# VH-VL binders against Cell division protein ZapD (zapD): the designs that were tried, part 21

Target 1, 262 residues: Cell division protein ZapD (zapD), of Nitrosomonas europaea (q82wr3)
Amino acid sequence: MLYSSNAILLTVICYELPLSERIRMLLRLEDLFDKIDFFSARDTSFEHHAVLVALFEILDVTSRSDLKSDLLQELDKQRTMLEGLRSNPEVSEKALDHILQDIRAAFRGLLDIPGRIGGHLRDDEWLMSVKQRMSIPGAACEFDLPAYHYWLNLAPEIRREDLKDWITPFTPIRSGINIVLNMLRNSGKNCCYTAVQGLFQQAGSEHQAHLLRLHISSEFPCVPEISANKYALNIRFVPWRSDHKTEVYEEDIPFELTFCSL
Key: E = the ipSAE of ESMFold2; O = the ipSAE of OpenDDE; V2 = 0.75 times the mean of E and O plus 0.25 times the DockQ between their complexes.

## First folded at step 13 (VH-VL; framework fv_spartalizumab)

Design G2 (from F1 with heavy chain Y104W; at its last look DockQ between E and O 0.01; V2 from the best seeds 0.00; counts 0 for: pae O 11.5 > 2, placed apart)
Fold by OpenDDE, look of step 13:
Structure G2 (fold): chain C 262 residues (1-262), chain A 122 residues (1-122), chain B 113 residues (1-113)
Amino acid sequence: as target 1 above (262 residues)
Amino acid sequence: EVQLVQSGAEVKKPGESLRISCKGSGYSFTSYAMHWVRQATGQGLEWMGRIYPGDSDTNFDEKFKNRVTITADKSTSTAYMELSSLRSEDTAVYYCARVESYLWGSYGMDVWGQGTTVTVSS
Amino acid sequence: EIVLTQSPATLSLSPGERATLSCKSSQSVLYSSNNKNYLTWYQQKPGQAPRLLIYWASTRESGVPSRFSGSGSGTDFTFTISSLEAEDAATYYCQQYYSTPLTFGQGTKVEIK
């Protein structure tokens, strides 16, 4: 039996550590929107159920009125900064205009949201009944929600239309998040480092960041544990599936690190 | 249903001004840019300008910059295009068209008005 | 301004044949930050407003038949109808949204024999 050595394609894994609650929230929402995109493109009732789960999570995360305001403020700040670059000979005016246009579009979209984010879902009694049942483990079965069961048995195209209607009002939010995170991720310089015997430390005073990005080759069966505060950045690499919390990956590990800021 | 409905045909004399309206329905009027494009008989398409109804930001082709005004009324979801100092060469069908403006969305003109025929003759 | 040049001016083909239209840009319409080509294709039939078919050079608008496709990058773009139908008789325009002023090609007229 020629075990075809499945050449484990070495990949680079990116780890991101938010250094504020605001950025943490944005990353969580980004992940949820990505899941929505993935599952909505598929046809099974299970996948569309997953969309609703993600959508309800978005609703919960955005229940705080502060997201809209925060995004608007950040977009405005970024706009102002970028506008200041118009006379910079090193900056492409065309590229700048496109980014500014995107910011403007997202900003306008956010302003156009009436009332609370997700209000259109909260006003739907049926959806809220489904959400309530889904919050209970295992309580969204056929016999618990007959009407939902009916919906799950509709044609995928019909379900997708409904999903689209429910998701579309969040587009400005998603746009704003994407813009902010893209700017954040592209704000820093990528540098190469080596963790000696699985440990890496830098003084915190040199790093004012809102997000840390770490890139590690999958050839190293370890996971980074990152701790960052105003005094120091500490990265400890732990062996994959190690039962001992105190174990460190006892090899030198090359990695890339980016300090990102808005 | 998403639609743009324009005002009726216009007959004008040289030197006069025209004003065309474009009413949007079935979508968030302030979330999309409104563009104006004209087409002379048997000719190609010519972009004139655009407005973002949300903040009334406008941009024009330099060719029309001194003669064209674009406005939007959010309360009625209606965009307006005014062209002054009309000339015979301004005879054309004028279209409004919306453009989606999301980072990953279509920047194409996905919905068009039915067009407004404008004739400028002495 | 960015000038778009389309070719041929007129294309006469029979039903079922493949139609290939060219659009060349005087400047690249590829945005390096998102790797998207800011180019669209429109179909216009006599007496009607243009209809969006392709955006981002190669993405079909919703409801557009699969026989329509777009390709290319930078300054050279191609629009293809894989199998012509009688209803495809129209003028096709490319348009760039990379920079203002927005500009259109002069159009290619597709006639069905």
Scores: ipSAE 0.008, ipTM 0.475, lowest interface PAE 11.5, mean pLDDT 89
Fold by ESMFold2, look of step 13:
Order: sequence, then structure tokens, then C-alpha cells
Structure G2 (fold): chain C 262 residues (1-262), chain A 122 residues (1-122), chain B 113 residues (1-113)
Amino acid sequence: as target 1 above (262 residues)
Amino acid sequence: EVQLVQSGAEVKKPGESLRISCKGSGYSFTSYAMHWVRQATGQGLEWMGRIYPGDSDTNFDEKFKNRVTITADKSTSTAYMELSSLRSEDTAVYYCARVESYLWGSYGMDVWGQGTTVTVSS
Amino acid sequence: EIVLTQSPATLSLSPGERATLSCKSSQSVLYSSNNKNYLTWYQQKPGQAPRLLIYWASTRESGVPSRFSGSGSGTDFTFTISSLEAEDAATYYCQQYYSTPLTFGQGTKVEIK
């Protein structure tokens, strides 16, 4: 029987495909900040170690870009466009004012960041010594980093105060990322489709997207394999665990698709 | 199936008030704006106003602002348009129409009610 | 208030012919920051509510046949039926949603034969 006395949980799974490297970086940073929030609220030294790993990854991801300038530019572009919509009778005035308030606050916070993103961590000699050691497999053991080992053995509430000090300076960047991604995710029309025998194809759009969002019920044990460009979108639904790339989940699959752009 | 169903035809006298209902089904009522548009016999379309049921934000053509009230009841997924101090020139078919709203504007009025014929005569 | 002027008032054509309708706006409906024209096209058959065909001047609504298309920018817009079918006999309206009040053109009636 497919069911027992406990009902099967049916949820909707959202798959997001960034179509530019800029959006890909923002999504990666969002994921890292979400992990930081989750693990910093926990109690074990293992979980707090994971917070530091995520913080150091943020430093690495941002070292190859001028994220501060990119966010300022995007926020200003969106602010200008949204201010022009104030005269549009089909736009909710209350929603517009709320978004503009958030943009102004994030923009101010970004301008107030001294120097590079994560400078507060890069200027911490102890943290940087920990980061350097972590780059070597197995080299972050207690005998390699006795001061770090001591820190990990402090009470969790003491560690959380240190973590708060290390995380909080990222707040303006995180606010900017959240605003841009929220606007992007809400920028397109959600359309319903059916993949025939696990396959779906659509001619490209005149409006170039920056993100694709696909929603599918968890009742279908498959995952979308998406290929998109300005000429065509191809989606192949494959069994979630497949040893062969040509295998298709051969059912008619209802799904929702949104093309997002800024 | 997305539908907008309006209340039935009405015959009114000048000076009376009109109240038309528009019940939405098959979609998330609070995710769309509801617009009201009328059309006199042999004439074009005239926008009257709209409401966002989610936050009750309203906007009206200035020509109607002292006579028109647009409301929505989220619990019944029903929008209402009331027009007071009726005149013979208010004789028209009245439509409700929904609009999907997002940050950059809208996709137009994608679903319309069947129309409510209103005649105002002595 | 933005006035939309449609021409011609009536267009009588045979099946298979190309119909071309004009909509001219008294003010630009193009917002240059996002490069979108806030203009829609509707079809209305006698005794029926309008049907959305085109939004953002040129984007076809889902389920609308490919013979319908829109073009133009700013103040000057064109709606085209590439190969007229008998079911296309209707009145066609343009509508702007750039500023309040929302306004419609006066309509172009398309007749068969």
C-alpha cells in the first residue's frame, strides 16, 4: 500500500536556477548566511565550528567580487524604477512605501561599511590564523590550534557572544542581498505547465531572465534538469536517484515555472 | 477554474444607489487587484477604480470619487462596487476584472466577470 | 489624463487578410528606466466581456493564438492579426496602465466581408 496510518507529507519543492554569475553569487551568500543563523543558535562546539567555516567561506566568495558596489548599484537602480511607479494606479502604495523604506535603510548601511566586506574578520589575527590552518586537511586539531580548542570548550553562551560580534557587521550586506533576491523572486508571472512523459520544451522569451523558479509536488520522486538560454528552455525530469543521465521519469508531471528578472 | 461571477441585472431610478457584487473563485483572492470598468450601450470602456483586497488599498477615477465606494470581503472572496446618486448617464454594463499585481506593474485584466446590466430611468 | 486614439474606426476584411490597427497615446506610456510600455490590447465580441490579448505592448497572453501580435513604443502602437479568421470579428481596444485614470481607446471594429 502506498499509505499507512500516517499520511504522506506532500510539500511543494522549489528549485532555483541562477542564469547569471551575479545572481549565483547572491544565492550562495544567502545560503551561507542562513546556515550561520541556524548553527549560531545551537549549543555544541561542532555547530559553532560550522559557523566559522561559513564565515570564512563568505570571505572567500566575496574576495573575487566588489559585492558592496554591486549591491549599491542594484539598489539604486531599483529605487529609481520604484519611485517612478508611485504614479501608477495598479501599484499598491503601501507595498511600494515599505520596499522603498527597506532599500533606503540597506543603502545607508552599505555606505557606512568601512573598507572591504569582512574587514573586521581579516583584521583579527587570531581568526585569520584559524582560517589559514583550516585550509590544510586535518590541521585544525587541538594540538595544532590549542587556543581555538580552548575557545571551543567555553560555554555555548560565551561563544555565541563572540559569534554575534563576528556576524553582526555583515548585516548591511545581508539586508541588501535579501532585498535584491526578494524583488527578483517576485518579478515574474508564475505559470502552470505539464511535462509530458517527463519532458518539457519552450521557445525562449524576448525578456531575458536572471533566475528560473520551478515548483513541483514532492509526490513526484524526480528532479528537474534544466537547460536554458535566450533561444530555448528544456526541462528533463529524472528520477531523484539515477545512475544514468539519459533516464527520464516517464510520467506527466504538473509543475509551476517563473522567469525572474530585474 | 478561475471565475468572476457578478450579481444580476438591476433597474434603478435617478438618485438611488447601486451595489454590485463580484465573487472570485479558483484563485487566491488577495493576490490580485479587482478593477471595475463600465460600458454604456454602443460606447467604449470606462475605468472606474480598483481595490487590492489584501490591504484594502483603493484608487478611483476622480469623476466618481464622491459617488463610488469599492470594498472587498476576504472571507467570502467577494468585491463590491457601490455607486450613489445615480443618473441616467450611469446606464451601462458594469464589469469586474482582476489584475495580477507585482513590483513592476501588472499583466492587464486577465479575467472578467460576465457583466451586470444597470438601467437608470424614471 | 492619457487619451488613446484608435484608427480606423471600422475595418472590413475577408478571411485570410492581414488586419492592422493603430493606437496613438497623447503621452508616452514608456517608462525608460525599465524599458516597458504600459499598454494592453483587448478583444470584445458582442454581448461578451473583453478578453486580454497583449500586455506590455507586445507580449501575448497565454492561450492567445500566434496570429495576434502587438508592436510599437512610446506613443505609437500597432496591433496585427496576420491571417484573419471568422472568429476574429470583434471590437479591439487598447488600454494604458501608465497613470491614473486608466484609459481605453474608443475601439476598432473588425468585420468579416
Scores: ipSAE 0.029, ipTM 0.593, lowest interface PAE 7.9, mean pLDDT 86
ESMFold2 (binder alone), look of step 13: mean pLDDT 92; pTM 0.946

Design G3 (from A2 with heavy chain N50R; at its last look DockQ between E and O 0.01; V2 from the best seeds 0.00; counts 0 for: pae O 7.0 > 2, placed apart)
Fold by OpenDDE, look of step 13:
Structure G3 (fold): chain C 262 residues (1-262), chain A 122 residues (1-122), chain B 113 residues (1-113)
Amino acid sequence: as target 1 above (262 residues)
Amino acid sequence: EVQLVQSGAEVKKPGESLRISCKGSGYSFTSYAMHWVRQATGQGLEWMGRIYPGDSDTNFDEKFKNRVTITADKSTSTAYMELSSLRSEDTAVYYCARVDSFLWGSYGMDVWGQGTTVTVSS
Amino acid sequence: EIVLTQSPATLSLSPGERATLSCKSSQSVLYSSNNKNYLTWYQQKPGQAPRLLIYWASTRESGVPSRFSGSGSGTDFTFTISSLEAEDAATYYCQQYYSTPLTFGQGTKVEIK
């Protein structure tokens, strides 16, 4: 194979660090829903299998009974805050109304969930049998799950319909998560900083955040290690695939940092 | 004054369809959900479903999901409930009731229609 | 669905007496985030539509007399009429709006002797 001499385009990589378990959960769920969207749009049995894997993970994550309540609370809080902006001349009333409508829709959808999140899946004995086997490494083969093997051999359109039926009830949860995370991500001011010799430190007393967002150019082959607490923020940039755990990227690295809060 | 006015009594045969109207006045029609509740003679209250007139989002009790349709006309501030394949067991007084669509704890049915008596008999 | 069980089925009391009605839910109707119980109490007189009396388990609806009150949390709720009046003869229903489908108790009939 001939080596392609194509120039690699530089990109900006965004790193997000949740500073609470709640936000961590939301980010994990967001990622899972994104995976579902990606794989559902494709046709192979492997891809649809990946959808189910992600769906079952969502089921596990959402088994925490507080998600619905937490989302409702946060949506209401955001609604109240946004309502207070109606008299602000710098705020578009039309845009505000759209956001409020989305919040309202998500809020209602959450309330309309019968019982616990994912109940419709838990009530499906076949799906739960599949989930149980998938929890065991390598134990979801044809001979383990003949019925599942049959399903995987159906037409993609048929599988997709089933997937749609299983995923659709999570729409309010996804909507709520998207709204909250969007609000969170847009809450802070983006600032430019430089990590001197791969190190950056800032006093924590000035920052009450729920999420940190870092933007770093891919031209720097390093990864940020972020430690944040109420006392200090420490960022250490480590060389990509370094064999030395204590090694620091010994160059000045420009990066963007945003402190996000709800 | 805030009020809900329902259509008049209905007499139907088994297998027919029923459509009841509920007109709201004195408030922002799209700001409140409209719920439908029925009550058989001498029996308790049974929730059927609801609609948000603003975006026409509906939700139903599974018991009625395949037979009930709820719609709303914003221009006339009127909600409609249609029940198909009527049975004798559907004989009841049907009520519409408004519920705040968004505020915490305002999900009580604070205003009710006068009720529509529906009799299903052969 | 959440099942609400009311007791007693019928309560016969004299004017001026205290009426205590119970409503028990099959599962909690308390939202931990806002610490609110999504339970309502309705009064229904014969031939009339129900009337909202209490929401959030203990908040009195506007225009409702002070003799009506609600208490409780989680799965156990109580509706009280401190001093019965003749006009209070009705059936009282509890209702949850914690989750769909919305459900009602079977009702308690209050009769005035």
Scores: ipSAE 0.016, ipTM 0.521, lowest interface PAE 7.0, mean pLDDT 89
Fold by ESMFold2, look of step 13:
Structure G3 (fold): chain C 262 residues (1-262), chain A 122 residues (1-122), chain B 113 residues (1-113)
Amino acid sequence: as target 1 above (262 residues)
Amino acid sequence: EVQLVQSGAEVKKPGESLRISCKGSGYSFTSYAMHWVRQATGQGLEWMGRIYPGDSDTNFDEKFKNRVTITADKSTSTAYMELSSLRSEDTAVYYCARVDSFLWGSYGMDVWGQGTTVTVSS
Amino acid sequence: EIVLTQSPATLSLSPGERATLSCKSSQSVLYSSNNKNYLTWYQQKPGQAPRLLIYWASTRESGVPSRFSGSGSGTDFTFTISSLEAEDAATYYCQQYYSTPLTFGQGTKVEIK
């Protein structure tokens, strides 16, 4: 919920489109970790079950990636670039020192991870047996996993201690992801546009983007369909309803667009 | 609409102090630096200093360091420039201007206030 | 302190002609870490605040007509209006963001005959 300075109640919706598989993976991981934070703070066994589902999804997402190496490389690239800007009069010394400290801490934390990301979960035979059962629809019911059912019936604060132990070893990865995505989201200039009759086209540019960010008021009941290539960016705004998906929302629609790149 | 609105014209005597306000609207005030630039009649542009309202980090031209104070109030999205011990050569139009500066560099002063005419005369 | 020297001081041309303005910096304004030249170009009409046209020496600000362009690197920069229009009559300033204090060139006044 975003409030206008004119005291008009407005909601602005941000749509993020990753333009590389690497950024797509980071956004998926960010979303999973956000859900873990939300549900682990709750009290019900249903919500704590959802935390485990998200943790197991993180294991699946990271199973075929060299995420640790990718984050280390990106953090070092950004550190080097930022250090070269210290004398620039537009750079706040306080902000620069803060981000450099955050990068150093994340870098060190990543180096200290023993083995694979999520190895602490993969080495837990009980958790892996729960994960195995959850991969089969309906196979994680209470009668199929009595030990897990017992755990779900413990007091919430006891479950949270276990959840904390399972979540905390991901902290260096989360820190690296947060730094990279924050820098990415703040890397471009936000520009205002109007889609004429629900359509917008912009000729391609020399700029290589890794993420597009689009802001639109919720007063327009439509969603953006974005197609980007070397020659053009095309955005069509379609009704959010379940009607035939070739329809265009035929109004002039103000929106904001940012091309983000690292 | 992104807008910078400055306080009105002033007539001052030598030795007095000047205080100009610059209210930003239509954007995230703490995400941009605010600069102060002046221009004497028939002359070029002269940078005075800037502030990042988010952390109050400031930087000034050395020629003004003992006379200029730049502050910002995040709650009202307003920046202030005070210039003390005024002289006749301080007669100028004073501008505020914002800079969208993230850590990679500046996009320049993309939005300017309308200017505040200040006359310093006996 | 970086001194920016603009030439010519005044340029008088007819509509449709190409205007070429020079800005020379007393030292390099290129940051090698990101390969950006911290030089901007502004347009100022009488009684108005300056208007940003070009940043990073060659990148045109959003909403600025394509007839305006900038080029150069290090210490030697050029600003060009490819086909001069009547509304382009103004004074044009270069400005550096490389080091404190920020400095402007003295300006080039473009007049339309």
Scores: ipSAE 0.214, ipTM 0.657, lowest interface PAE 5.1, mean pLDDT 86
ESMFold2 (binder alone), look of step 13: mean pLDDT 93; pTM 0.954

Design G4 (from F1 with heavy chain L103F Y104W; at its last look DockQ between E and O 0.01; V2 from the best seeds 0.00; counts 0 for: pae O 6.8 > 2, placed apart)
Fold by OpenDDE, look of step 13:
Structure G4 (fold): chain C 262 residues (1-262), chain A 122 residues (1-122), chain B 113 residues (1-113)
Amino acid sequence: as target 1 above (262 residues)
Amino acid sequence: EVQLVQSGAEVKKPGESLRISCKGSGYSFTSYAMHWVRQATGQGLEWMGRIYPGDSDTNFDEKFKNRVTITADKSTSTAYMELSSLRSEDTAVYYCARVESYFWGSYGMDVWGQGTTVTVSS
Amino acid sequence: EIVLTQSPATLSLSPGERATLSCKSSQSVLYSSNNKNYLTWYQQKPGQAPRLLIYWASTRESGVPSRFSGSGSGTDFTFTISSLEAEDAATYYCQQYYSTPLTFGQGTKVEIK
């Protein structure tokens, strides 16, 4: 058996810690939309089922009427800030205009959303019946949902059209989230640090942040546990698949850390 | 959904002790400070104290320092406020409220419990 | 402790009018290190818990309508409702979290005619 030496490609892994419920929600939604994009492009009924699962999760997360207003407020804030950068010699006018156009488009799209986010799905009794059954583990089988089983047996192209119709109304939300998160991720300065014996701590008010981004090489078989409290930021690197919860990766680990803020 | 649910109304006599619970759900309980605020009927808001559930650090208004105890159970995501040697003046609605707090700053009380009505009468 | 004084005690206005509320602190609540004012504004309706509207003196909480705004720095702060709606009838409190003990203003009652 020729063990093909799979050359382990070293990669950099990015870990993100949201420092507010608002940012946490945005990151969760981003992940769900990414899943939708991935599975929608494929053809199997299992994959399209995964799309609906993600879509229903989005519906649940967005059921709070505050997301639309929050995004609008944040986009407006960012717009105002960016407009203030006009004539700044360090800022490309072309790039600035492009970002501003995107913000305006997203803002307009959000305003055009009638009523509550996801209302078009809530008004669909069949979809809501499917959602209700899916909330019960294993309760979305053929005998539980015959009509859904029928839909899953339609041609992928037909299912994809339905999925498109259900997902499209969320486009302004997605656009807004992307803009805000991009602004957030690009707001901070990347700094290099070393965790001594797997531990890193930073105290003080030197950084105001809404998101922490940590980059670490995959050559280190460890996972960062990040905790932020009233006293300090604490990062503890734990060995991968360690059976001991108290175990620390007892090596010096170089990593990059960015404090991001809106 | 993020919510704080408090225990029910209490009727007490002077000299007795009071214990109110506040259960958090829908968020990381140890990441937020829990504050206690009371309000007498027709009066303003009065801050009593706070706890950081993560390390159980507490701080109190001096007015209550000798009578109030605040604790938190991380396993149940529940904060408790105990007030001893009750007086008629302690008649009020008592609220728990969470606050986002980090080493770089704190925010406002963004989520409140529904309030617990406490009546102290002879 | 820091004492917050609000004015007026009661404000009676018609729908569509501008409401201006004042909050004065006995000492500055501006933190020089981050240039932030540790002041919040809350709305409380009868029989309900307070609702956070403004933090850091001028930042609106998520979900708060744009007609609500806060301004000021140091010891003098203003809360404004640009165009009053019937649902805005409530008592509004300022609160400082600059130092312990945390303290509230006595409140301003806004009535809608």
Scores: ipSAE 0.018, ipTM 0.498, lowest interface PAE 6.8, mean pLDDT 90
Fold by ESMFold2, look of step 13:
Structure G4 (fold): chain C 262 residues (1-262), chain A 122 residues (1-122), chain B 113 residues (1-113)
Amino acid sequence: as target 1 above (262 residues)
Amino acid sequence: EVQLVQSGAEVKKPGESLRISCKGSGYSFTSYAMHWVRQATGQGLEWMGRIYPGDSDTNFDEKFKNRVTITADKSTSTAYMELSSLRSEDTAVYYCARVESYFWGSYGMDVWGQGTTVTVSS
Amino acid sequence: EIVLTQSPATLSLSPGERATLSCKSSQSVLYSSNNKNYLTWYQQKPGQAPRLLIYWASTRESGVPSRFSGSGSGTDFTFTISSLEAEDAATYYCQQYYSTPLTFGQGTKVEIK
């Protein structure tokens, strides 16, 4: 045995594969909101610029006019399903009432959004001028946007007050997304498997999954390539940096898999 | 890796109390319900009750009115079942079993303890 | 309470044969809100704890051989072993999770000739 001087940090990595366009959009929005939370809590003008980039990306992603309606429909569907399970012996009445209250609050908040998602930003002429310049390579420099440059030189706590005003109106959307994705992520049974020589196959399922979740230890320097259809799920683990697309990471790999659907 | 380990066999006299422990390991203890099921020799399975350790929510069979107490200690990942006023009919193997619950329903008892044999006799 | 009645009480078959076990519920175990039957099947060998095979009437637990299957809905359920193996000798129980108290069928003992 070789003696080791440095411990290797091991983590569990979760890979999520959305199997519908709707779920893909929700995951993209979740990622953008996570970035907004992280960077808005920081102090540098670079980090606060990144918040605005993420906010403008949210406007672009939500340009499709049906997101609000889609969330309302899904929240009502989940509320109805949960109410129908109230008599089930495994249901905690306290936990059920808590999630139903959260759903009602998110539903009401979504209904109360005036106009389209992000209207508060679209109606801000200054912010829209900044957004327009950001779409042009190199056009957002100090000399192109002196008022924005001034804002970036304000104290971080002053900038954060503006950021709060710009972020807060998205709270009903974020609440709705969090509820839907949490229900989805916990909608299936987590099962343990081993990929033999980097390959795993399972016969098709009886239902349509909307999301696959795969957990693997970081000790394995590979990534999953997942192909799912009516007849089979195929997972191919490949070296994370590889010269050839057809390479397989040829070891037995323990992993966990969950099929999620709503 | 997931494991439920129960306390050892017991011999009891009528009128005494029974307390069985069930320690879970290899999983998130508060994310699963813990059920208690017993089986008399040569007989079928009888559900007694369950606890959800995360919020201490309990549910039990009315047949055990005021005789059964089910608790859990989150810090030790251990569930307990206490049965009082024992009778000879309480002679059985007692099992703990976990249930993965989601969508406020369940997938069945996927992991069982090894069982605790309890004999109640004069 | 929901009574689960299993038949036959004992089933004696040769290796390779198809075993068919019935479980009848005194009332429906289907929740219409999610369209799932809250019925499970367990295998118990002598001296061992039960082993979960099937949940939601027809979904196989991870690691359960494909020769085991479940079907049915509402009140009438069937458990099938498509090609019996010697290791399948055991008692099989159905169980409902629909309402309190949770109840088990009385069991079907499968013997290999």
Scores: ipSAE 0.328, ipTM 0.710, lowest interface PAE 4.1, mean pLDDT 87
ESMFold2 (binder alone), look of step 13: mean pLDDT 92; pTM 0.945

